# Designs tried in a protein design chat: VH-VL binders against Large ribosomal subunit protein mL46 (mrpl17). Part 37

Target 1, 243 residues: Large ribosomal subunit protein mL46 (mrpl17), of Schizosaccharomyces pombe (o94398)
Amino acid sequence: IQSSKPLSNSTPLKGCSVGTILIRSPILTRQPSEFEKSIYKYNAELWNELSDPLPAEFYFKKGSVGEKDWQERQKTLKGKESPFETIFGKERKEMESNKLLDSATHLQSRVTEADTKNDERSTLRSLDKSLYLLVKKSKSSGWQFPNTPVTSSEKALHLLCQDLLKNILDENSLTWLVARHPLALLKTEQEKTFLLRARLLNGLDVPNLQNVYDWVWCTYDELKNKLSPSSWDSVKNILSDRL
Short names: E, the ipSAE of ESMFold2; O, the ipSAE of OpenDDE; V2, 0.75 times the mean of E and O plus 0.25 times the DockQ between their complexes.

## First folded at step 19 (VH-VL; framework fv_zilovertamab)

Design z56 (from z48 with heavy chain S102T; at its last look DockQ between E and O 0.65; V2 from the best seeds 0.76)
Fold by ESMFold2, look of step 19:
Structure z56 (fold): chain C 243 residues (1-243), chain A 123 residues (1-123), chain B 107 residues (1-107)
Amino acid sequence: as target 1 above (243 residues)
Amino acid sequence: QVQLQESGPGLVKPSQTLSLTCTVSGYTFTDYYIHWVRQAPGQGLEWMGWINPSGYYTYYNQKFKDRLTISKDTSKNQVVLTMTNMDPVDTATYYCARDTGTPRYWSGYFDYWGHGTLVTVSS
Amino acid sequence: DIVMTQTPLSLPVTPGEPASISCRASQDVSSYLAWYQQKPGQAPRLLIYDASNRATGIPPRFSGSGYGTDFTLTINNIESEDAAYYFCQQYDSYPYTFGEGTKVEIK
């Protein structure tokens, strides 16, 4: 016979789940105002006028040994960049290519292919807003934040949340838990779901989720249309602080 | 009319990689999800996974996810199934099938199937 | 995985009579169930989707019913061309799963 130790809990914690509010942070900066555009234009034009290379006469007195050496070095460096052209030429090329009149060259586009095709599964949609991940567990299920049952009372919630994200995201996705403690609790009659906040660090690499039936990346305003009323009421004020 | 046709090797040695091609015609190739389904001799059907119209999104039955890749070649109107580390238990007839959904939403059931191709994995 | 259990596995029928095939899911699949017909050497043919809707071009003698876990395919006025294998498929949850199939054959 075997010793009769205290009965261990052989069942999962009933009615307890951990979930994640996974956020793709905004990627684009705001559109510059017309005043800001004019300032960028002015600075770019001013930089071009101030950055022209100085003539050799400015560096060397006429007939000096330095002038002759400089001229001979220019001949020797035929087809190669001189130190002066490298120093001033880089700054000139950067100023010439820095056309602040067209801010789209230095900032990512605000409208992507995902926006034009309404690809709700892409993290490239709505680059200027936060996107929140919702999933379906089956075709018949409603939209929920990703969640998993708490199956062991000995494992911390943040570790379960990391396991959850590893299970549903592809191996190339990088996530970061903002804190180890929950920010929200979703409560039904027999279910409690503790929600932790996480961020998707590589949002330009569109994830292909697994182990969920379907997923969608929602803006804050779209969450109301997807979530149940009780879930929406539990998170609407917490998430609105970060619109 | 809509046609799907599987092609590929009929015989594969254990541990080798299988590559099957589904060639489609009779509809806009970029409008439908495509699934792969297999049937071992004398056994039932087994769903393997899908690829979306653009080819960017895929979903694999967990049983195969470490070995299975589904891809699209839009220039050839082809869907390609690749499965690594083949084993004699993988001997089956492999079908490709068209989902009835829209470009953005799969339905999960199939209105057109290919004729199937038998793949034998000899030990 | 959701197990789809079909009964009977073999169904001898007489032309002109009704036939009925049951499909039971191990978990609730709502209405997300399809029925297929497959003749030897041919591609499967979609008969019924969403439990009760006939697919395009399917004769009215085929009908489906059920919800949740218990589903039925009914073939009224069996014709000789209806001899084939019939199988159900759930598409509520991954992985999608199929029944074992029912062989319908003419007595």
Scores: ipSAE 0.757, ipTM 0.892, lowest interface PAE 0.7, mean pLDDT 79
Fold by OpenDDE, look of step 21:
Structure z56 (fold): chain C 243 residues (1-243), chain A 123 residues (1-123), chain B 107 residues (1-107)
Amino acid sequence: as target 1 above (243 residues)
Amino acid sequence: QVQLQESGPGLVKPSQTLSLTCTVSGYTFTDYYIHWVRQAPGQGLEWMGWINPSGYYTYYNQKFKDRLTISKDTSKNQVVLTMTNMDPVDTATYYCARDTGTPRYWSGYFDYWGHGTLVTVSS
Amino acid sequence: DIVMTQTPLSLPVTPGEPASISCRASQDVSSYLAWYQQKPGQAPRLLIYDASNRATGIPPRFSGSGYGTDFTLTINNIESEDAAYYFCQQYDSYPYTFGEGTKVEIK
């Protein structure tokens, strides 16, 4: 049991910063690919064909709204040709199946107002992807992860990061640090920034950031265009489109 | 012609809440940031904060953060400044000003100003 | 906060002569500096933006220069109508801050 000597040399990390990779997790499932849609459709049809119509009486009270809805759905399903015919007769039935999918799943448009307006400051954009917070400290500064200089060696990095988040985010914004240890080190010519990973817990609440010049919630793909090459290279393998 | 006009009470008692309205005309209201700037008598200009074109985002000078609220009524083309706990030191001419920037990017400088409204805080 | 220091605070000028006002920022504000003219009882009027660009309708006799921390507003061939207060403003960082103002008086 080699007593690892406590690295007591608290050399004041002069010139170091602590930052955060604040993540809004995906709120929605990814849009299924056309292939996945086709498989889903095929499976749904297969199950429908293989499912012996259990007497509706077992599931629904006679005359109930549920029974009527089920009967209506069954009428729509009974008229659907075999999965094989649906694959080849794709054009007309896709329109009807899309209408039925559109009608049945009031699938709230995955496209939000923030998406349509391209409001990059909103957490309500790109609901199927992870969003990452970038900020500007000034108009002349580049986009960077939220960060603050380490002024005291006495305070743990995770506490500094929490203070940073509280300083930037509204009181209503709930965040949690995923780990107390840095995920990445950004080395710039002038500064070293330790990045800790945090998550926004209330992703549906759009924070109004303070104590920054500007902010943007970026998808993984958008980070490349906003971050410096050095910053991007440091985080590109740690982050993903859905984290 | 672009016009901004401040309106509100010229006199406020100490500890009361000030409410000022900036009415804008002559351009698309939802395209520009609106800033509030005040000037104490014989003093310089002090930036207070802004509201974005949609009214969804605001930024406040930290000096006023706990007392200042800026809101927007798009139906009336109005921006409202509310400041609580007024003190005689808050006596100033209050201006609303238009930022030259776009809804996405504000510039930070102001091309059009209201005429200003003098607010005196006195018992 | 970025402190904007203007010099001089008072500038008496003879008509036809040039006037120069200096504005110094406590920090580097790049080119994000504006100049305003304010006449008594009036709102400020934008003269210069981005340190050197004249606003629309501003006479050519007004010019701005500078970058970083040191900026200058120059009024060539000063006219009687140019009697006013002049303010610099940085907009690189929040809060936006203004200089104290320079009173230009016509002799």
Scores: ipSAE 0.863, ipTM 0.941, lowest interface PAE 0.5, mean pLDDT 86
ESMFold2 (binder alone), look of step 19: mean pLDDT 90; pTM 0.924
OpenDDE, look of step 19: ipSAE 0.857; ipTM 0.945
ESMFold2, look of step 21: ipSAE 0.740; ipTM 0.886
ESMFold2 (binder alone), look of step 21: mean pLDDT 90; pTM 0.924

Design z57 (from z48 with heavy chain Y56W; at its last look DockQ between E and O 0.66; V2 from the best seeds 0.75)
Fold by OpenDDE, look of step 19:
Structure z57 (fold): chain C 243 residues (1-243), chain A 123 residues (1-123), chain B 107 residues (1-107)
Amino acid sequence: as target 1 above (243 residues)
Amino acid sequence: QVQLQESGPGLVKPSQTLSLTCTVSGYTFTDYYIHWVRQAPGQGLEWMGWINPSGWYTYYNQKFKDRLTISKDTSKNQVVLTMTNMDPVDTATYYCARDTGSPRYWSGYFDYWGHGTLVTVSS
Amino acid sequence: DIVMTQTPLSLPVTPGEPASISCRASQDVSSYLAWYQQKPGQAPRLLIYDASNRATGIPPRFSGSGYGTDFTLTINNIESEDAAYYFCQQYDSYPYTFGEGTKVEIK
């Protein structure tokens, strides 16, 4: 009967915290580069050229006035569109045709009100990029990833992180922990913070955070300006503009 | 001149809802945070919460979180405080106060106050 | 919550003498402390912000000092019009909290 030595009272990990990298994923596709736009245009033209003419028979009864009108229009279109005019003229026509498209098909501006107002507290800014949540615990504190001290060694870090998220977000905010394991360790002289990755699942605006002094939703590029150099160095290779 | 003025009922019955309006003038309404602070008779000041210039964001003292709502009507230059389930303990002079901060960042201290409105909670 | 403790709670002062009021925070609030004057039946008036900065229109006889947990409001050459309640306020963390107030009375 080997007397199982009572597991020594694991000294509360003095100076350890658990934090979260909470990510709002991009809502919109990346804006194509000029090069990508040119490729897309080229491909669209190729597809248009390679597309078998819709059999007129599908749209017009043989001998109908509509078929004759269509044939006449096709005769007028045959020979005038130089491949070059189609490449450069379609952008203008698409711009003009986008004016004629019913108000319902107007591509919503990729720029949101939050972007125009530079509202860094909004999850509706920078829709084509990932946003990362930073918080302040107090006015005197710097910007940091949401975190809480580890008070009990018995509770798993992922559970502590879930509690943290529930504490700072509204009940209606759905979050998902990507992994149960920390992705990064922030080490300061005084504190160790284990960071877990989480995602905001509802693309809805999270208007108010709780139990923090302030918050910002930062793009990847903005993180460098808000985080301490040590914190930034620890996360810069783990995060990206679109995650 | 910057002016804030509280208005509302001076008497509320227990369990009823209090509604107070803060009307502001003399400055750009959309540039400043508005805070609510109350003072019980003969007591100290108690911070209740704030609303941002756009009215989109609010923050409440946890003590009042379940009962307190602060809203903003930009068209009227008004901030409204609503507090449910009033109790005699809630008898106080209620103040709205302007934060000195920017539209983005509040300062946390107040340069202009309303005159305050006394709210008595009694049966 | 950060508790702000003021001392004394009552301060009788003779005109022309200096008055000093202390405010102690239960936690470090850096320089994020304000002082207010409140006369009977009136709203509070901002005197000092960020521990030591005088608000606009405040006489030079009012001064604030301190950092961290211990703060002092000093009124040099006190005048009869300075009879009022004085409150400190921290705004480093939520909720914002005020001291109990100090009643300054003119002898």
Scores: ipSAE 0.848, ipTM 0.940, lowest interface PAE 0.5, mean pLDDT 86
Fold by ESMFold2, look of step 19:
Structure z57 (fold): chain C 243 residues (1-243), chain A 123 residues (1-123), chain B 107 residues (1-107)
Amino acid sequence: as target 1 above (243 residues)
Amino acid sequence: QVQLQESGPGLVKPSQTLSLTCTVSGYTFTDYYIHWVRQAPGQGLEWMGWINPSGWYTYYNQKFKDRLTISKDTSKNQVVLTMTNMDPVDTATYYCARDTGSPRYWSGYFDYWGHGTLVTVSS
Amino acid sequence: DIVMTQTPLSLPVTPGEPASISCRASQDVSSYLAWYQQKPGQAPRLLIYDASNRATGIPPRFSGSGYGTDFTLTINNIESEDAAYYFCQQYDSYPYTFGEGTKVEIK
């Protein structure tokens, strides 16, 4: 429950935008079961790349039932099980349902047709690396993460990001917001863009984007060449490529 | 000699589906984006959308997105416009036009146009 | 949508004299503006792209200028065959939009 009350009049937040770092995680499969194992492995490695877990008091009051449950799960994780495997179990089930629709398009190698054609608009490119979505709003504009102005203080940022993604992706695309709070802030003298992280759950279904002038799916290394220097500096350490 | 030619029915009843074919010749068909543009009698031009050289990517003017489909038949060097739920306001001359870009990007302006085909929507 | 406003809508001309057609965009389109000529019963013909570049095969008497929101097509030394409709098109932002056209007539 949020404690702040919205303003009685909907006042635009001048110079404020919310954007999404949308990630297609690595997919390496000869068949659907290999795909599932690859995405779980990738998510487990992401967990290991993060800093040590936050102290329990950050999440819970001392002595609460939630703290005890968290402590018990941490003991399990100290063995060999990753908490990210549990977190992404729902996404795996949704990927399984989409898998039947895509069975005729199974990839048998690390190099795809999109790689040989240099099709940077395809999510089937660079299956062994993360791909990040950049868009152009017009022919004259630069590449940027998808974003939308914040027009009302009443609507939460994560809801604005969900609306943004629904507006630019086709209806068959499934996305998941990793967290409901921003991970980065792009700031200029007069503009602020809060960036939230999201994942594309059905990366084998290549999206045909709408409501953007153009788009590209970039590897980490390619982001530097597309983004402005200030935008790149704001995200480079958060998005580090481990390959 | 680059040529584009539209073909299809000249008369469509309201609520029916329109299907127009753009047949191209005189250039490498898989090297260019193709656009559709229409012009109501006595009115200005209205851009409808494009299809890329491979036929995999399309973009539609939001005005038409719920009823417009553009597809490509590479074996016949044809681009096909399909538009559902036709209405008398859709009466227009329909053109296909070649983008001046490359196989991977479009420029947004058109160097060759078909002669157009008039489609009348009336009961 | 970016509205493209052409002025004038009708332009009577005398052969041998210059003529100008204006096109104004409702928002900045950079240099991404093209001009087309359309004669009755014919397909449009590309004249100018990127505001000022003549398309291949277009006579030097056609020229374009402008940037941002205000653009001009100039036809020097009008010839009888130049009687046609002329329209501008922006291609900076979707949807691409056209001016309503200017009818150029002899006399």
Scores: ipSAE 0.700, ipTM 0.872, lowest interface PAE 1.1, mean pLDDT 78
ESMFold2 (binder alone), look of step 19: mean pLDDT 90; pTM 0.922

Design z59 (from z48 with heavy chain N52D; at its last look DockQ between E and O 0.60; V2 from the best seeds 0.74)
Fold by ESMFold2, look of step 19:
Structure z59 (fold): chain C 243 residues (1-243), chain A 123 residues (1-123), chain B 107 residues (1-107)
Amino acid sequence: as target 1 above (243 residues)
Amino acid sequence: QVQLQESGPGLVKPSQTLSLTCTVSGYTFTDYYIHWVRQAPGQGLEWMGWIDPSGYYTYYNQKFKDRLTISKDTSKNQVVLTMTNMDPVDTATYYCARDTGSPRYWSGYFDYWGHGTLVTVSS
Amino acid sequence: DIVMTQTPLSLPVTPGEPASISCRASQDVSSYLAWYQQKPGQAPRLLIYDASNRATGIPPRFSGSGYGTDFTLTINNIESEDAAYYFCQQYDSYPYTFGEGTKVEIK
């Protein structure tokens, strides 16, 4: 049943790779009011005095949108984040959503700490624009879209992209592959890279990438300065509709 | 006068969790990456991972990623190494070291090292 | 993992004469190579970074050269205080890796 014979499947195919154009879509935000800042401070002070977290039903009507979002966040939490902070964050997001519904005539980007520090690793930078993930394989390598060699296995390209994203992203990251077929093809010498399109669904949770030397989340305009001229020429028109 | 000082237990039982603290002074703590490197007795050096100036980003040598955590307490100028499920092969002198790069563009080599703390893992 | 191979592993030296230590990487690391000196019971001391740049406070008798996979640390005018272990380290790719070390000792 079991074969120990070596197969070419264990050796990467020369000159063939699959990569992913991973996009963090624009994220709508608003500045908290001075009143909202005050209630956030009050809730934080209350947490410091309590040994146990307040129940969700204290803050939300049963079956409300706020409770559902809080429950979803609780399911994704694996660390030491307190329920108080989760409840507080949900209340803030609900207030932001309600304000947008009542006065949504103009979208305005929130200036974040990532913008102030120009933290190019953060998905919280440039919230009003799309961000594209570029990585380095080593300190000496150039910036490129995340990619992996295509092995001799019979695995489809879109499945290889899913494995690639699972390998490099934080355990808290959630992505969606937009289509199962390549969007673009990059050629360098005798290497071909098929690019598939994916989206980062939870961009407010800044990923800490692994299995890459370095990464940046670039705006469209920044891609030109990071990518090789040939790579830029291959993608610039494909990506421009999401500026 | 840049100084790094490791502190923690010198003896750990197998399967226990190690916690080492690196206390730094003499430079702006929030401007530099801190790495951990270990050296088994009579052996060469082994890089373990880094934490960035903000404390949010970390990177771990894959050899340790399932049991290694590096964290930072800026208010105390401390970096903490935590490693679970210790084994006798983990017996080594552990160093914290400062990267010589800028806040965004770390270099990967180390100009200042702590004095090292020997950790022995045995029954 | 990039394997860093040093030769020789032991290097007896005569004070006043030059000595060289070789470091070979198992794959191209560009110029991202550092050299360290380590005396017994002490942490390593940075000597050379980016293959050829002397660290602050390092005497001019230490120099480095090389690119890609082959690197050399040269110590001119060996002094008695130079007896120590010397390590190369690559920082082009994760995990960062060190050579096995070269013991430099006075004949």
Scores: ipSAE 0.708, ipTM 0.865, lowest interface PAE 0.9, mean pLDDT 78
Fold by OpenDDE, look of step 19:
Structure z59 (fold): chain C 243 residues (1-243), chain A 123 residues (1-123), chain B 107 residues (1-107)
Amino acid sequence: as target 1 above (243 residues)
Amino acid sequence: QVQLQESGPGLVKPSQTLSLTCTVSGYTFTDYYIHWVRQAPGQGLEWMGWIDPSGYYTYYNQKFKDRLTISKDTSKNQVVLTMTNMDPVDTATYYCARDTGSPRYWSGYFDYWGHGTLVTVSS
Amino acid sequence: DIVMTQTPLSLPVTPGEPASISCRASQDVSSYLAWYQQKPGQAPRLLIYDASNRATGIPPRFSGSGYGTDFTLTINNIESEDAAYYFCQQYDSYPYTFGEGTKVEIK
């Protein structure tokens, strides 16, 4: 009867915290580069040229007003410059394509009111990029990922992280943990913080956080300017502009 | 000159909702946070919450979180405090105060105060 | 919540003498402390911010000192008009909290 030594009183991990990298995913597609735009334009032109003529007989009754209108429109389209001319005549076609885009679906401005006002508290800024939540616990504290001290060794880190998220976010905000395991460890002289990744699923408009002094939703590039150098070095290779 | 003025009912019945209005003048209304602070008779000051210059963000003392709403009407230069389920213990002079901070970053201390309005909660 | 403790709660002072009021925070609030003067029937008036900076229009006889947990308001050469309640306030963390107030009375 081997006396199972009582599992030693797990000394509360004095000086350990659990934190979260909370991510608002990009809402919009990346803006195409000028090169990408040119490729897309070229491809669109190629497709247009390679497209089989619309079998008018399938769509229009012979002699119908619709057929005549279509034929008239086709006459106006026949004079359009070959894809080769578009490569050299870039300036004129961009003006005409912009006019055609203006008449069609008013593409909602990719720039939001939050962008215009530079509202760093808003989840509606920088829609084409990932946003990362940073908080201050007090006025004297620096910007940091949301975190809470580990008070009990009995509760799993992911559960503590869930509690943390519930404590700081509105009840209407849904989050999910990407994994149950920490993806990063922040080491300071005084404490260790285990960071778990979470995503914001809903609540694109998260107006207020709770139980924090202040908050910001930062892009990847902005994190470097807000985080301590040690914190930044720990996360810079794990995070990206679009995650 | 910067002026803040509280207005509202001086008497509220128990369980009723209090509504107070803070009217501000003499400065750009959209540049400063507004705080609410109350003082019970013969007691100290108690911070209640703030509203940001845009009126979009608010922060409440957890003591009042379930009962307190602060809103802003930019067209009228007014901040409104609404507090539900009033109790005699809520009898106090209520102050609105201007934060000295920037539109983005509040300071947490107050340079201008309203005169305060006494609210008595009694049956 | 951070508790702000003021001492004394009542301070009788003779005109021309200095007065000193202490404010102790239950936690470190750095320099994020303000002092207010409140006369009877009036709103509080900002005296000192960031522990030691005088607000605009405040006489030089008012000074603040301290950092962390212990703060002091000093009134040099007390005048009859200085009879009032004085409050400290921390604004390092939520909720903002005030001291109990000190009543300065002129003898």
Scores: ipSAE 0.859, ipTM 0.943, lowest interface PAE 0.5, mean pLDDT 86
ESMFold2 (binder alone), look of step 19: mean pLDDT 90; pTM 0.929

